VH-VL binders against Defective in cullin neddylation protein 1 (DCN1). Designs and how they scored, part 21

Target 1, 240 residues: Defective in cullin neddylation protein 1 (DCN1), of Yarrowia lipolytica (q6c0b6)
Amino acid sequence: MVRSDWRAQEIRRVMTFTGSKEKTARDALEKFDWNVEVAIDHILNTPQVDLSGASKVFDKYRNADSDEIDLDGTIQYITDLGLSLEEPTVLAVAMTAGSPSVGTFTRKPFVEGWAAIGGDTLPAQQKLCRSFAESMTSLNADFQKIYKFTYGFLLQEGQRVLPQETAVDYWRLLLTGKYEHLDKWLSFVTEKYKRNISRDAWNMLYEFMLFQAKDPSLESYDEDGAWPSVIDEYVEFLKE
Short names: E, the ipSAE of ESMFold2; O, the ipSAE of OpenDDE; V2, 0.75 times the mean of E and O plus 0.25 times the DockQ between their complexes.

## First folded at step 9 (VH-VL; framework fv_ciduvectamig_arm2)

Design j5 (from j1 with light chain S95R; at its last look DockQ between E and O 0.65; V2 from the best seeds 0.70)
Fold by OpenDDE, look of step 9:
Structure j5 (fold): chain C 240 residues (1-240), chain A 125 residues (1-125), chain B 110 residues (1-110)
Amino acid sequence: as target 1 above (240 residues)
Amino acid sequence: QVQLQQSGPRLVRPSQTLSLTCAISGDSVSSNSAAWSWIRQSPSRGLEWLGRTYYRSKWYNKYAVSVESRITVNPDTSRNQFTLQLNSVTPEDTALYYCARLGMITMGGIYFDYWGQGTLVTVSS
Amino acid sequence: QSALTQPASVSGSPGQSITISCTGTSSDVGRYNYVSWYQQHPDKAPKVLLYEVSNRPSGVSSRFSGSKSGNTASLTISGLQAEDQADYHCSSYTRSSTYVFGGGTKLTVL
């Protein structure tokens, strides 16, 4: 039996047992080195997501000479979503679509990310963006994910820490209206701390904001706790 | 702080190539949050965007239609600079040329946040 | 692409408020909110005043504000000061993925 014939037979077998399309069967078989049993189990136990819709959306905005959405494509895409680059919602889009850097998208994370949440069409994505926008209005679990994502998204190649100026700008973007003491924090960072911002500092600020909301007087703040030094310094600053 | 330093000849003969260099400090020519542009200014045309280059996974260039057939913007990562070449110049190309950064690192929006000092280039026989 | 349309000149007295218009098309100012304004003093490079229609970069006076309606963006300078005497340029992103500038406006403070 020629290898090609055997593969075809295995694909048919998987299709018969799972009711899946040929492509799905083939992909699963390839993923699991043509182990039929494992492939069948995988297909039966994994929700099959149709990626074709999201892929078509990607194709509309990708560069003609590359399989990437470039800066111009991004601008058009964001515009068609009904957003502007200044809106925090664009970070939710970036996170959802797995953008590797500002103004670019790659096919796989874009397609998989949108398809996973029902963003198979531009209108569907537009609707989702409205939902994203709503989630961006308060400190909640969804916003926290976007907040944390943003740090890594802004880092340039070779950078381990975020430049202070960049951090300040995006704190203004993300936390205006959500953190009552934002101006104090920014003042502290720019006038006293005067250092670049670590991931830990970035992430722990969010936790601190939640903490401070529950304890505005900061009476229960423990300097010996798991707070980074920058937060300790900030608390001292607030007491002055 | 980002600084752009321009260099190149200030006099070019008709039909020759105008060449300028913009040296970058405080940022990288391959930055994922910037695009590097050339803009010129003349009394007759005002400010005119000529072209840009930027790097993500590869280099992307875009040029103004008015100069597309004659212009090349090239990055140099080794020297952290980018250049302008404008071929077959005419007196109409006489202008003050600026290199500029299109920044995307702020709260959004695309605008030219840093400019070179400008280079007056005269096209004359 | 044709330049955005600005008045050639505007004038005002100290303390007054003046507005500079920037009119484009549905392919630039009308399509995108990526309008920026620049101030340029003699023998200096342009300096950004506003981006995305109305956002001020750090260090820019609150006296500068921006708006957009349809295909026309506007820069308003309140409390006019002598130092505001300069050329002002608007810019917009275009549907062709290019940038277009206005013709520039000379502001004279009387």
Scores: ipSAE 0.808, ipTM 0.938, lowest interface PAE 0.6, mean pLDDT 93
Fold by ESMFold2, look of step 9:
Formats: sequence, structure tokens, C-alpha cells
Structure j5 (fold): chain C 240 residues (1-240), chain A 125 residues (1-125), chain B 110 residues (1-110)
Amino acid sequence: as target 1 above (240 residues)
Amino acid sequence: QVQLQQSGPRLVRPSQTLSLTCAISGDSVSSNSAAWSWIRQSPSRGLEWLGRTYYRSKWYNKYAVSVESRITVNPDTSRNQFTLQLNSVTPEDTALYYCARLGMITMGGIYFDYWGQGTLVTVSS
Amino acid sequence: QSALTQPASVSGSPGQSITISCTGTSSDVGRYNYVSWYQQHPDKAPKVLLYEVSNRPSGVSSRFSGSKSGNTASLTISGLQAEDQADYHCSSYTRSSTYVFGGGTKLTVL
């Protein structure tokens, strides 16, 4: 019986010391095996974000048995956000909410991801989606994050590289209208390179696109630089 | 690339169980970007979706309400296939049965992009 | 009662345009844009022509187009050709997380 009393007292001690609410104190204590000093240090060094709003949105779409948003929940959720399943803005939603794969959301990444950017209601998420769509019209730092996220999002369990066909489809989806030489890149990949796509190759194409935009003639391209061999091969293809 | 190959009996007697198998090549039944369905076709009802199975963190199933009490769709990861079981069949279950893949659902739309060759199943005495 | 309504048959001459309708309810065609169209030649499996009302998968001719108004979706085939003679099926996702199909439309090229 004294066991029950000590936990309530430790929660109140954490609340008093940190100024946190009861749930925040309890969650930190449970996370760190009821070590008060570690829990206090965690709270004081971690920004406090209210997760309850995003959690309510997740509850609306979750499968009751699995506590995940399944395929049908995903379809309903994307529809309610005012998005079409075909538009690339859905990838920004998937990244924000930490979706592990197509047609699935899990609670913790969803709630923490939305809460971190003020997506604490469905209307707030809808408004943020309009901003996502705007940021996805050009090459920029926010778009680069979505681009890099997409590789892991598409990777099947047990795969270490992305199938070339999948990479080509998503390069068209993401880069049409953003990379002037996209058709040349896709021709190189399908006709000459003919290999599946590593994460490094995927990520380094973005860096090369930024480099090529600054130096269209590739006068300063250095084959001995930090470029992976696939980019060296592509540059040679461009010069033929 | 993706191919769906069906197998199973073409004649089933009333009250018995109809069992069909769909073998997958070029994809995995546990693919995290697909779902696997059974659809049947008859002159009187046209195409009729029966149900699906798919894997994400666990196996999920959904069935048409018209057959929900009699149907099971079972995946088999070891053989990379999925099976239709329809119990207590009647002559009204006579149809051409297809298996089909529901492709990428969050990106690229909701449609059946690959179909098996079809299996005509007759339910009669 | 849940099935989508299509005309049983339509016909057209080579070079003409034809339209096939697909009428559902506010619980399917009227609720979502998740409408697809399938072409089926005799003794063959259906093949997708359009998804999400009007999108064409790679390899589908631009002669096939789609639209939706209220509870009715439409498939239009322009520049009709002999090989277009087939059955055409519409489908829709539903409020109950199921899929429904139309009864099919037999297109005859005269």
C-alpha cells in the first residue's frame, strides 16, 4: 500500500519543481523508471508541447483494435484534409506525421509531428497542408526534407535499395517542373545506369540539382570531389 | 512485372466450401504498398467486390456485407499467395472469380491495377 | 441498392465520341472522387482505364477521358476505334470502406 502513495508524491514533486502538469510529470517518471532527478532534467531540457489536440484527431481515424490509422482511415483522413491521394502534398503529410509506409499512421509520430508545428486540430492541419502545397512548388530546404523522406517511405521491409521503377515514378511525381534536366536523368537511369537506386544516389541527386542550377555548364564539376560514382557517370552521360 | 496466377476447382456442390488460391509473382502479399482482393463477375450482378487482406503492422481484412458471414481471405507469406474461402455456397455463387491487387492507395490512386486470369466456378448439383 | 447504374449498352461509329454514365449515391460516387473505369474484352480480365475520376495510368490513350457531376461519373471515348468494342465497368469507394461496381456497359462499334 505504501507503494501506491510514493508514486503520487513523486509526481507532485516533479510538478512542483518543474511547473509541469500532472500528465507531463507522470509520463516522464514512467519513461525513466521513476527516477525523479532524471525525469526533472528531461522536462527542463525538453520543450513542452501539448499533444492532446493531435491525439484527438488521430482517435477519429484510428482502427480501434490496432490503434493505428489503417488504409481506410488514411483514405478518410486525406479526404478530410482536402487533398487528393494523387497529389505530392500527401508526402508532406506523411513526413510530418512520421508515417512508416503507404496507407498507415502510428500514434506517437502522428501526434508529436503535428503538435510540433501547431497542427492540433483538423482545421489547423488543413491550413498547414495549404502551406505544404505552396512550399512544394520549388526546390527549397523544406522540399528537400520531403524528398529525402520519400526514399525510406517507399522502401519495402527487407529491401536495402529502392527498385528503379519505383524511383523513376516518384522522381517524375516530385521533380517534374522543378528539375530542368529530369528527362535526361531518367534516360540515364533507365538506359545506361540500369541499377536499383541506393539512398545515397537518391539524396545526392538533389545536391547535384542544386549544383547544376548554379553551374549549368558544369565547368566546376570535380570528378575527384565528394560526388558518388553514379553522379560521375551521369555527368559523363550529359557530355556525350 | 506483377502477375497473379489463380488455381482451384471449377465445380462445387451446394452447401460446400469454395476455395480458390491466388499466387503472386513480382510483388509480396505482405507488401506495405498494396492490398489483395477477390472480385467475382456474373451476368446478373456484374463485377462484385468480395473482400481484401493486407499487412501493415498486422493483417487487416475487410469483407463485403453481402458475404461477410461466409467469407474468409487468408494470406500465406511462405508461399506468397492469398486464398478465398466461401462457405455454404448456393447456385447464386456461380461466377467468374478474379483476384486483384489494389495498388498504391495514398499516392497514385485507389484502383485494381493487376488482375488474375479468372476462374469460372459453377455451383450445381 | 448499392450497385452503380450504367446503361446496358451503347453504340457508336468509328471516329465518333461516346459517353458512358455511372450513377451512384451520395454514399459513394457523390461522396468521393475515388471512381475508376475498367475495360474488359471477351474472355479477358478487366484493365484499368481511369482512376480518381479522370486520371489515366501510363499507356492509356488520351482518347479516354472522365468527369463527374454530383452522383454521376462519365467515361468519354473519342475517336472511336474497332478495338474499343468491349465491356466497360465503373467502380467507386464507399462510405462503408467497401468497393462497388456498375453493372457494366457493352460498347458496340458499328
Scores: ipSAE 0.614, ipTM 0.820, lowest interface PAE 1.9, mean pLDDT 88
ESMFold2 (binder alone), look of step 9: mean pLDDT 91; pTM 0.938

## First folded at step 10 (VH-VL; framework fv_ciduvectamig_arm2)

Design k1 (from j4 with heavy chain S33I; at its last look DockQ between E and O 0.80; V2 from the best seeds 0.74)
Fold by ESMFold2, look of step 11:
Structure k1 (fold): chain C 240 residues (1-240), chain A 125 residues (1-125), chain B 110 residues (1-110)
Amino acid sequence: as target 1 above (240 residues)
Amino acid sequence: QVQLQQSGPRLVRPSQTLSLTCAISGDSVSSNIAAWSWIRQSPSRGLEWLGRTYYRSKWYNKYAVSVESRITVNPDTSRNQFTLQLNSVTPEDTALYYCARLGMITMGGIYFDYWGQGTLVTVSS
Amino acid sequence: QSALTQPASVSGSPGQSITISCTGTSSDVGRYNYVHWYQQHPDKAPKVLLYEVSNRPSGVSSRFSGSKSGNTASLTISGLQAEDQADYHCSSYTSSSTYVFGGGTKLTVL
């Protein structure tokens, strides 16, 4: 049996050496089996993210009763960011702030998401939104994350696939000006495929777009490869 | 395809409560990309939004100021419907009542993309 | 009285262009781009024609266009056709987080 006062002493030593708060010191000590030197080293080499700025922005738009940003708060927030509700940049905001669904934000993902990229004030978030819009002009890694995020963001409770009409609307929103053959894809989906959209189909269209950009004639397309059947069917449709 | 089917009485006496039901098919009243509204239409005032309900982890309601003290909009997930209750009606509440879906894209829209067939309600002795 | 002001009626001949105005305030039409237009044929529910001032849903002809300046939104119908004869309603989101409509405009195609 060891007296718990020595653990409090260890916490105080870490706090004194690092300038950290008690919780930070205790968490590090617990993580590293109360090894003071390792805990100190971890704290000194780990950046501390200040969440207070993004939290104040959240407070401006939250529903007083629920501590969530509800539909009306969302509309005001997106408007104050200088965005229209139906423009694609709003999806970058939803992903950054970890929105669970259309028309809502919850505190923890909102605050942590914005703080992680320097969105500590509304003007800072506005500036970042201009950067989001610029980065969304091409098929790049940042855009791919937003594209993949969108599928789960739109799914309803209890649904396993995205309704075709919703998928078509969001493909138009996200891919206009980015995928040369978008009209062909949408024609295929609505006229030939005629099924609701799985997550795999949604995600693999992006991979196919990258492949097609590198091989426009599809000479290296492998019908026996790992493409889902919807992409095989689309390639056959393109031959017509 | 989303469809809204209305039901309820067509004649209500002054001071009584007007109750209408909107049944939803092709969507859920707890949909995370929609909100559900009542709108009425009269020759003198045209279209008039009355209120809405929607679900995001809990139910949220908003009502027009003009009817706020008299109105309730109630969702019912078991029957996939929502109801309008308007208390203490007067002849000025005579109107064609519509239920409508507020459809949302990205973080939300503010237009009504699907409407019920309408129920003409007369408030008269 | 209607929250948004529209003319009670307008008329035009086939092939002509007409414009319907919708005037609100700095707390609605002047504040937001969440201004929409609905077309309503006799004995039918309204159907969205334009959203966010000027966007056309799938299936809406490019003959329908919209614009906004200050507190006034406008719907323009070019190449007027007999089937355009209907009531037209504008709507706006407000700074009080409510929705308001115009009084409606009856379009007669002569």
Scores: ipSAE 0.688, ipTM 0.855, lowest interface PAE 1.4, mean pLDDT 89
Fold by OpenDDE, look of step 10:
Structure k1 (fold): chain C 240 residues (1-240), chain A 125 residues (1-125), chain B 110 residues (1-110)
Amino acid sequence: as target 1 above (240 residues)
Amino acid sequence: QVQLQQSGPRLVRPSQTLSLTCAISGDSVSSNIAAWSWIRQSPSRGLEWLGRTYYRSKWYNKYAVSVESRITVNPDTSRNQFTLQLNSVTPEDTALYYCARLGMITMGGIYFDYWGQGTLVTVSS
Amino acid sequence: QSALTQPASVSGSPGQSITISCTGTSSDVGRYNYVHWYQQHPDKAPKVLLYEVSNRPSGVSSRFSGSKSGNTASLTISGLQAEDQADYHCSSYTSSSTYVFGGGTKLTVL
């Protein structure tokens, strides 16, 4: 039996037992090295996510000449979601949809990201965006994910550190109303630190904000702790 | 700090091609958080957007309908600059030309936050 | 594309408040919150004053504020000062994925 015939038979077998589509059967078989039993078990025990809905949404905004959403498509998309580009909530959208760069989306991460959380239609996505907006109102686990995502999202190709100006702008965007000492931080960064911002510095600022909220006097701050030098310098700045 | 420096001829004859260059410092022409545009200003027409270019895995260009058939905006990554070419110019193309950056926003740049110094281009025989 | 409509000129005395309107259509100002205001002094390039209707960039005075209703955006300058004398331009993103400017408004401080 030719290898191709055997594979076709196995795919049919999986389809027959699971009622799945050919693609689903094939993908499962490939994933589990054509073990039919394991593939069947996987399909039966794994919720099948229908990607067709999210894909249709993508198609509405994609560039006519490419399989990607460009800046103009993004503007339309964000508008239809009921959002404005100035809203931090759009970063949650970017993260959810796996945006590779500002103002662009690719099909696979877009479709998979939305489908994974029930964003199969524009109205469903709009509803989810309202939830995102709520998450953006305070320092919480969901916001932290978006915050961390934002750093990499803004980096240029080949850059390991974020330009200070960019960091400052997005700190204002993300932390206004959430960090009581934001103005002091920004003053420190622009007037004292005067360097580009590493990922560690970016991420640890969030941790420090939480720390400072619990210990406003910073009495328990340990300079010998696992804080980056930029945070140490900031603490010194605050004591002046 | 971002700076845009314009260069090019200030006098162009009718039916010839207007060519301008905008050199970028403090940013990259292929920045994934910016876009680049040409705008012109005249007493009769005020400010007029002409075209835009930006890079997101590939280059995207958009032109104003009024000049779409005659305009080309080209990026030059090697020199970190972008150019304007406007073909078949007429006296109506006499204007102060600006290059500008579309500023940073969460999901793209949609306002012009940095401008070149401007170049007055006169179309005359 | 037709330019957004602005008054040609406005005037006010120091300390007064003035408003400049920018009227577009349902395809630009009415559709998007991507209306921006630029200040332009003589022999200078335009400078962004407000972006997305009412947001102030760093360094812009709180005396400048913006709003939008329907197809009309408004720039309000409170506590008018002599240095505010300039041309003011509104702009908007359009449904055609283009940018349109207003005709500009000359502000004279008396």
Scores: ipSAE 0.768, ipTM 0.919, lowest interface PAE 0.6, mean pLDDT 93
ESMFold2, look of step 10: ipSAE 0.682; ipTM 0.851
ESMFold2 (binder alone), look of step 10: mean pLDDT 91; pTM 0.930
ESMFold2 (binder alone), look of step 11: mean pLDDT 91; pTM 0.931
OpenDDE, look of step 11: ipSAE 0.743; ipTM 0.906

Design k2 (from k1 with heavy chain M104T I105M T106F M107K; at its last look DockQ between E and O 0.39; V2 from the best seeds 0.61)
Fold by ESMFold2, look of step 10:
Structure k2 (fold): chain C 240 residues (1-240), chain A 125 residues (1-125), chain B 110 residues (1-110)
Amino acid sequence: as target 1 above (240 residues)
Amino acid sequence: QVQLQQSGPRLVRPSQTLSLTCAISGDSVSSNIAAWSWIRQSPSRGLEWLGRTYYRSKWYNKYAVSVESRITVNPDTSRNQFTLQLNSVTPEDTALYYCARLGTMFKGGIYFDYWGQGTLVTVSS
Amino acid sequence: QSALTQPASVSGSPGQSITISCTGTSSDVGRYNYVHWYQQHPDKAPKVLLYEVSNRPSGVSSRFSGSKSGNTASLTISGLQAEDQADYHCSSYTSSSTYVFGGGTKLTVL
């Protein structure tokens, strides 16, 4: 048996045990003198993140004069991911890549965000986007992260609270088909509440939606509980 | 509801600058989900996109190659409007000029969803 | 020259179907689904009729449909009516992040 054959077998053992790529397994083995146990322990205890792949994707879409992806680059990028510009899955991409605002990406958050979840190539990112879309079909923990991210993402320079009109638009984008009482909530906001939306109000609506899904009659709703006043007012509105 | 109202001269002499204004109601020129465009129409060329301006933390512009050396599109946030400035005009610039909103991410695919009423500009001596 | 090729005119009788073609290149119509159709009545601004090949905005009749194959997009109007008499323009986003339009098609309802 020749040395390269034995080394290939050792690389496969490390890859099988750790789930790592061949390069990661080989580099660890070379670093630790081909000691399989030490290489495995290293990989499992020290997450390895290769930034070069995601950086190449960023380079494809960046503005030639700056180190950012502008609106034109964003349109091309989202299109190449196989996404509609109007679908909420784009918000999952924005969160993953740390986009500071609609139609913009900057290098470091983009590269680190994608690399952390294995988005090392455009095809890998496309595949991850299909997973994002699936996770966004229901009120789950992954969707909640995207929902909470959206508030800060929509705030414009100098804003401390989200304008009501903007909040209404993005509640429709995020919650249509996911919250049965969305129309009632939006009517309450526009007809009764009539105020701009705080981050707490935005976040606590999600908690209330989960509560209401488990207790549709609101039998266990405690008006003296820890709900913000906007939710107390909404519950009162629902009784009308 | 969004409405675009155009204003500006209808007659411009050759070599001068064509200037048109588009006033926006029902939206903001600095909207983070829209871009603002000028499009012209003539019998010989049909509809022709000229350029757009948009705000994303700062102002950006994109212009058609055919006019990029002569065109400027300027936003005015205090009046909620944007302007077209086309320098060194010739009779070939005679056209019906439209301003239009380009929907971007989340507000309609990249198509022109609202149009101004149009301004026929004639370039002649 | 317009960047997208449309027939200059098309005619049809009430109740019939007509199709208007829009041919571009592999850098626009053939590459992206950002192909749109605008309807323009005399002395009016264009208004979007279909977006992203086949999507109808609210208020647009289901008689209007769209499709795309290769570098050619198609607008089909079924059950032709007198009010459909107008100019029809296709547009496409390009690989240069610009917009191009077809030369327009005048539809005459006989």
Scores: ipSAE 0.586, ipTM 0.785, lowest interface PAE 1.9, mean pLDDT 89
Fold by OpenDDE, look of step 10:
Structure k2 (fold): chain C 240 residues (1-240), chain A 125 residues (1-125), chain B 110 residues (1-110)
Amino acid sequence: as target 1 above (240 residues)
Amino acid sequence: QVQLQQSGPRLVRPSQTLSLTCAISGDSVSSNIAAWSWIRQSPSRGLEWLGRTYYRSKWYNKYAVSVESRITVNPDTSRNQFTLQLNSVTPEDTALYYCARLGTMFKGGIYFDYWGQGTLVTVSS
Amino acid sequence: QSALTQPASVSGSPGQSITISCTGTSSDVGRYNYVHWYQQHPDKAPKVLLYEVSNRPSGVSSRFSGSKSGNTASLTISGLQAEDQADYHCSSYTSSSTYVFGGGTKLTVL
């Protein structure tokens, strides 16, 4: 039996048992080294996501000469979503679509990211963007993800820490109306701390905001706790 | 702080190539949050965008239709600069030329936030 | 692509409020909020005054404000001062992925 015939038979077998499309069957078989039983189990237990819709959306905005959405494509895409670049919701879009850098998207993370949450069409994505916007209005789990994502997204190639000016700008963008003491924090960062911002500092600020909301007097703040030095310094600043 | 320093000849003969260089300090020509542009200004035409270059996994260029057939914007990563070449110039190309950085961050949008000092280029026989 | 339409000149007395209009098309000003204003003093490069219709960069006075309706963007300068005498340029991103400028407006403070 020619290897090609055997593979065709196995694909048919998987299709018969799972009701899946040929491509799905083939991909599963290839993934699991043509173990039919494992492939069948995988298909039956893994929701099959159709990537074709999201891929079509990607194709609309990708560069003609590359399989990437470039700056111009991004501008058009964001515009068609009903958003402006100044809106923080674009960060949610960037995160969802796995944008590697400002003004660019690659196919795989774009398609997989949108498809995973039902963004198979532009209208569907527009609807999702409205939900993103809502999530951006308060400190919640979804916002925290976007907040954490933002740090890495803003880092330039070769940068390990975020420039202070950039951090300040995006803190204003993200935390205005959400953090009562934002002005104090920004004052501390610019006037006293005067250093670039580490990922740990960025992330722990969010935790501290939550902490401070629960304990405004900071009586339970433990300097020997797992807080970065920048937060310790900030607490000291607040007590002055 | 970002600074753009322009250099190049100020006099070009008709049909020759206008060449200008913009040296970048405080930023990288291959920055993933910036694009680099050439703009010119004349009394007759006002400000006119000519073209831009930026790096996102590869180099992308876009040119104004009015000069597309004659213009080349080239980055130089080794020297952290980018250049303008405009071929087959005519007296209509006489203008004050600026290099500028286009911001590409979501916050701050897409506007020209830093400009070179400008170079007056005269096309004359 | 044709330049955005600005008045050639405007004038006002100190303390007055003046408005400069910038009219484009549905392919530029009408489509995008990426309309910007630049201030240019004599023998200086343009400096961004407003970005994305109404946002002020750091260091720009609150006397400067912007708006957009349809295909027309507007720059308003309140409390006009002598130092405001300059050329003002609007710009917009276009559907062709290019940038277009207005013809410029000369502001004279009387």
Scores: ipSAE 0.779, ipTM 0.921, lowest interface PAE 0.6, mean pLDDT 93
ESMFold2 (binder alone), look of step 10: mean pLDDT 90; pTM 0.927

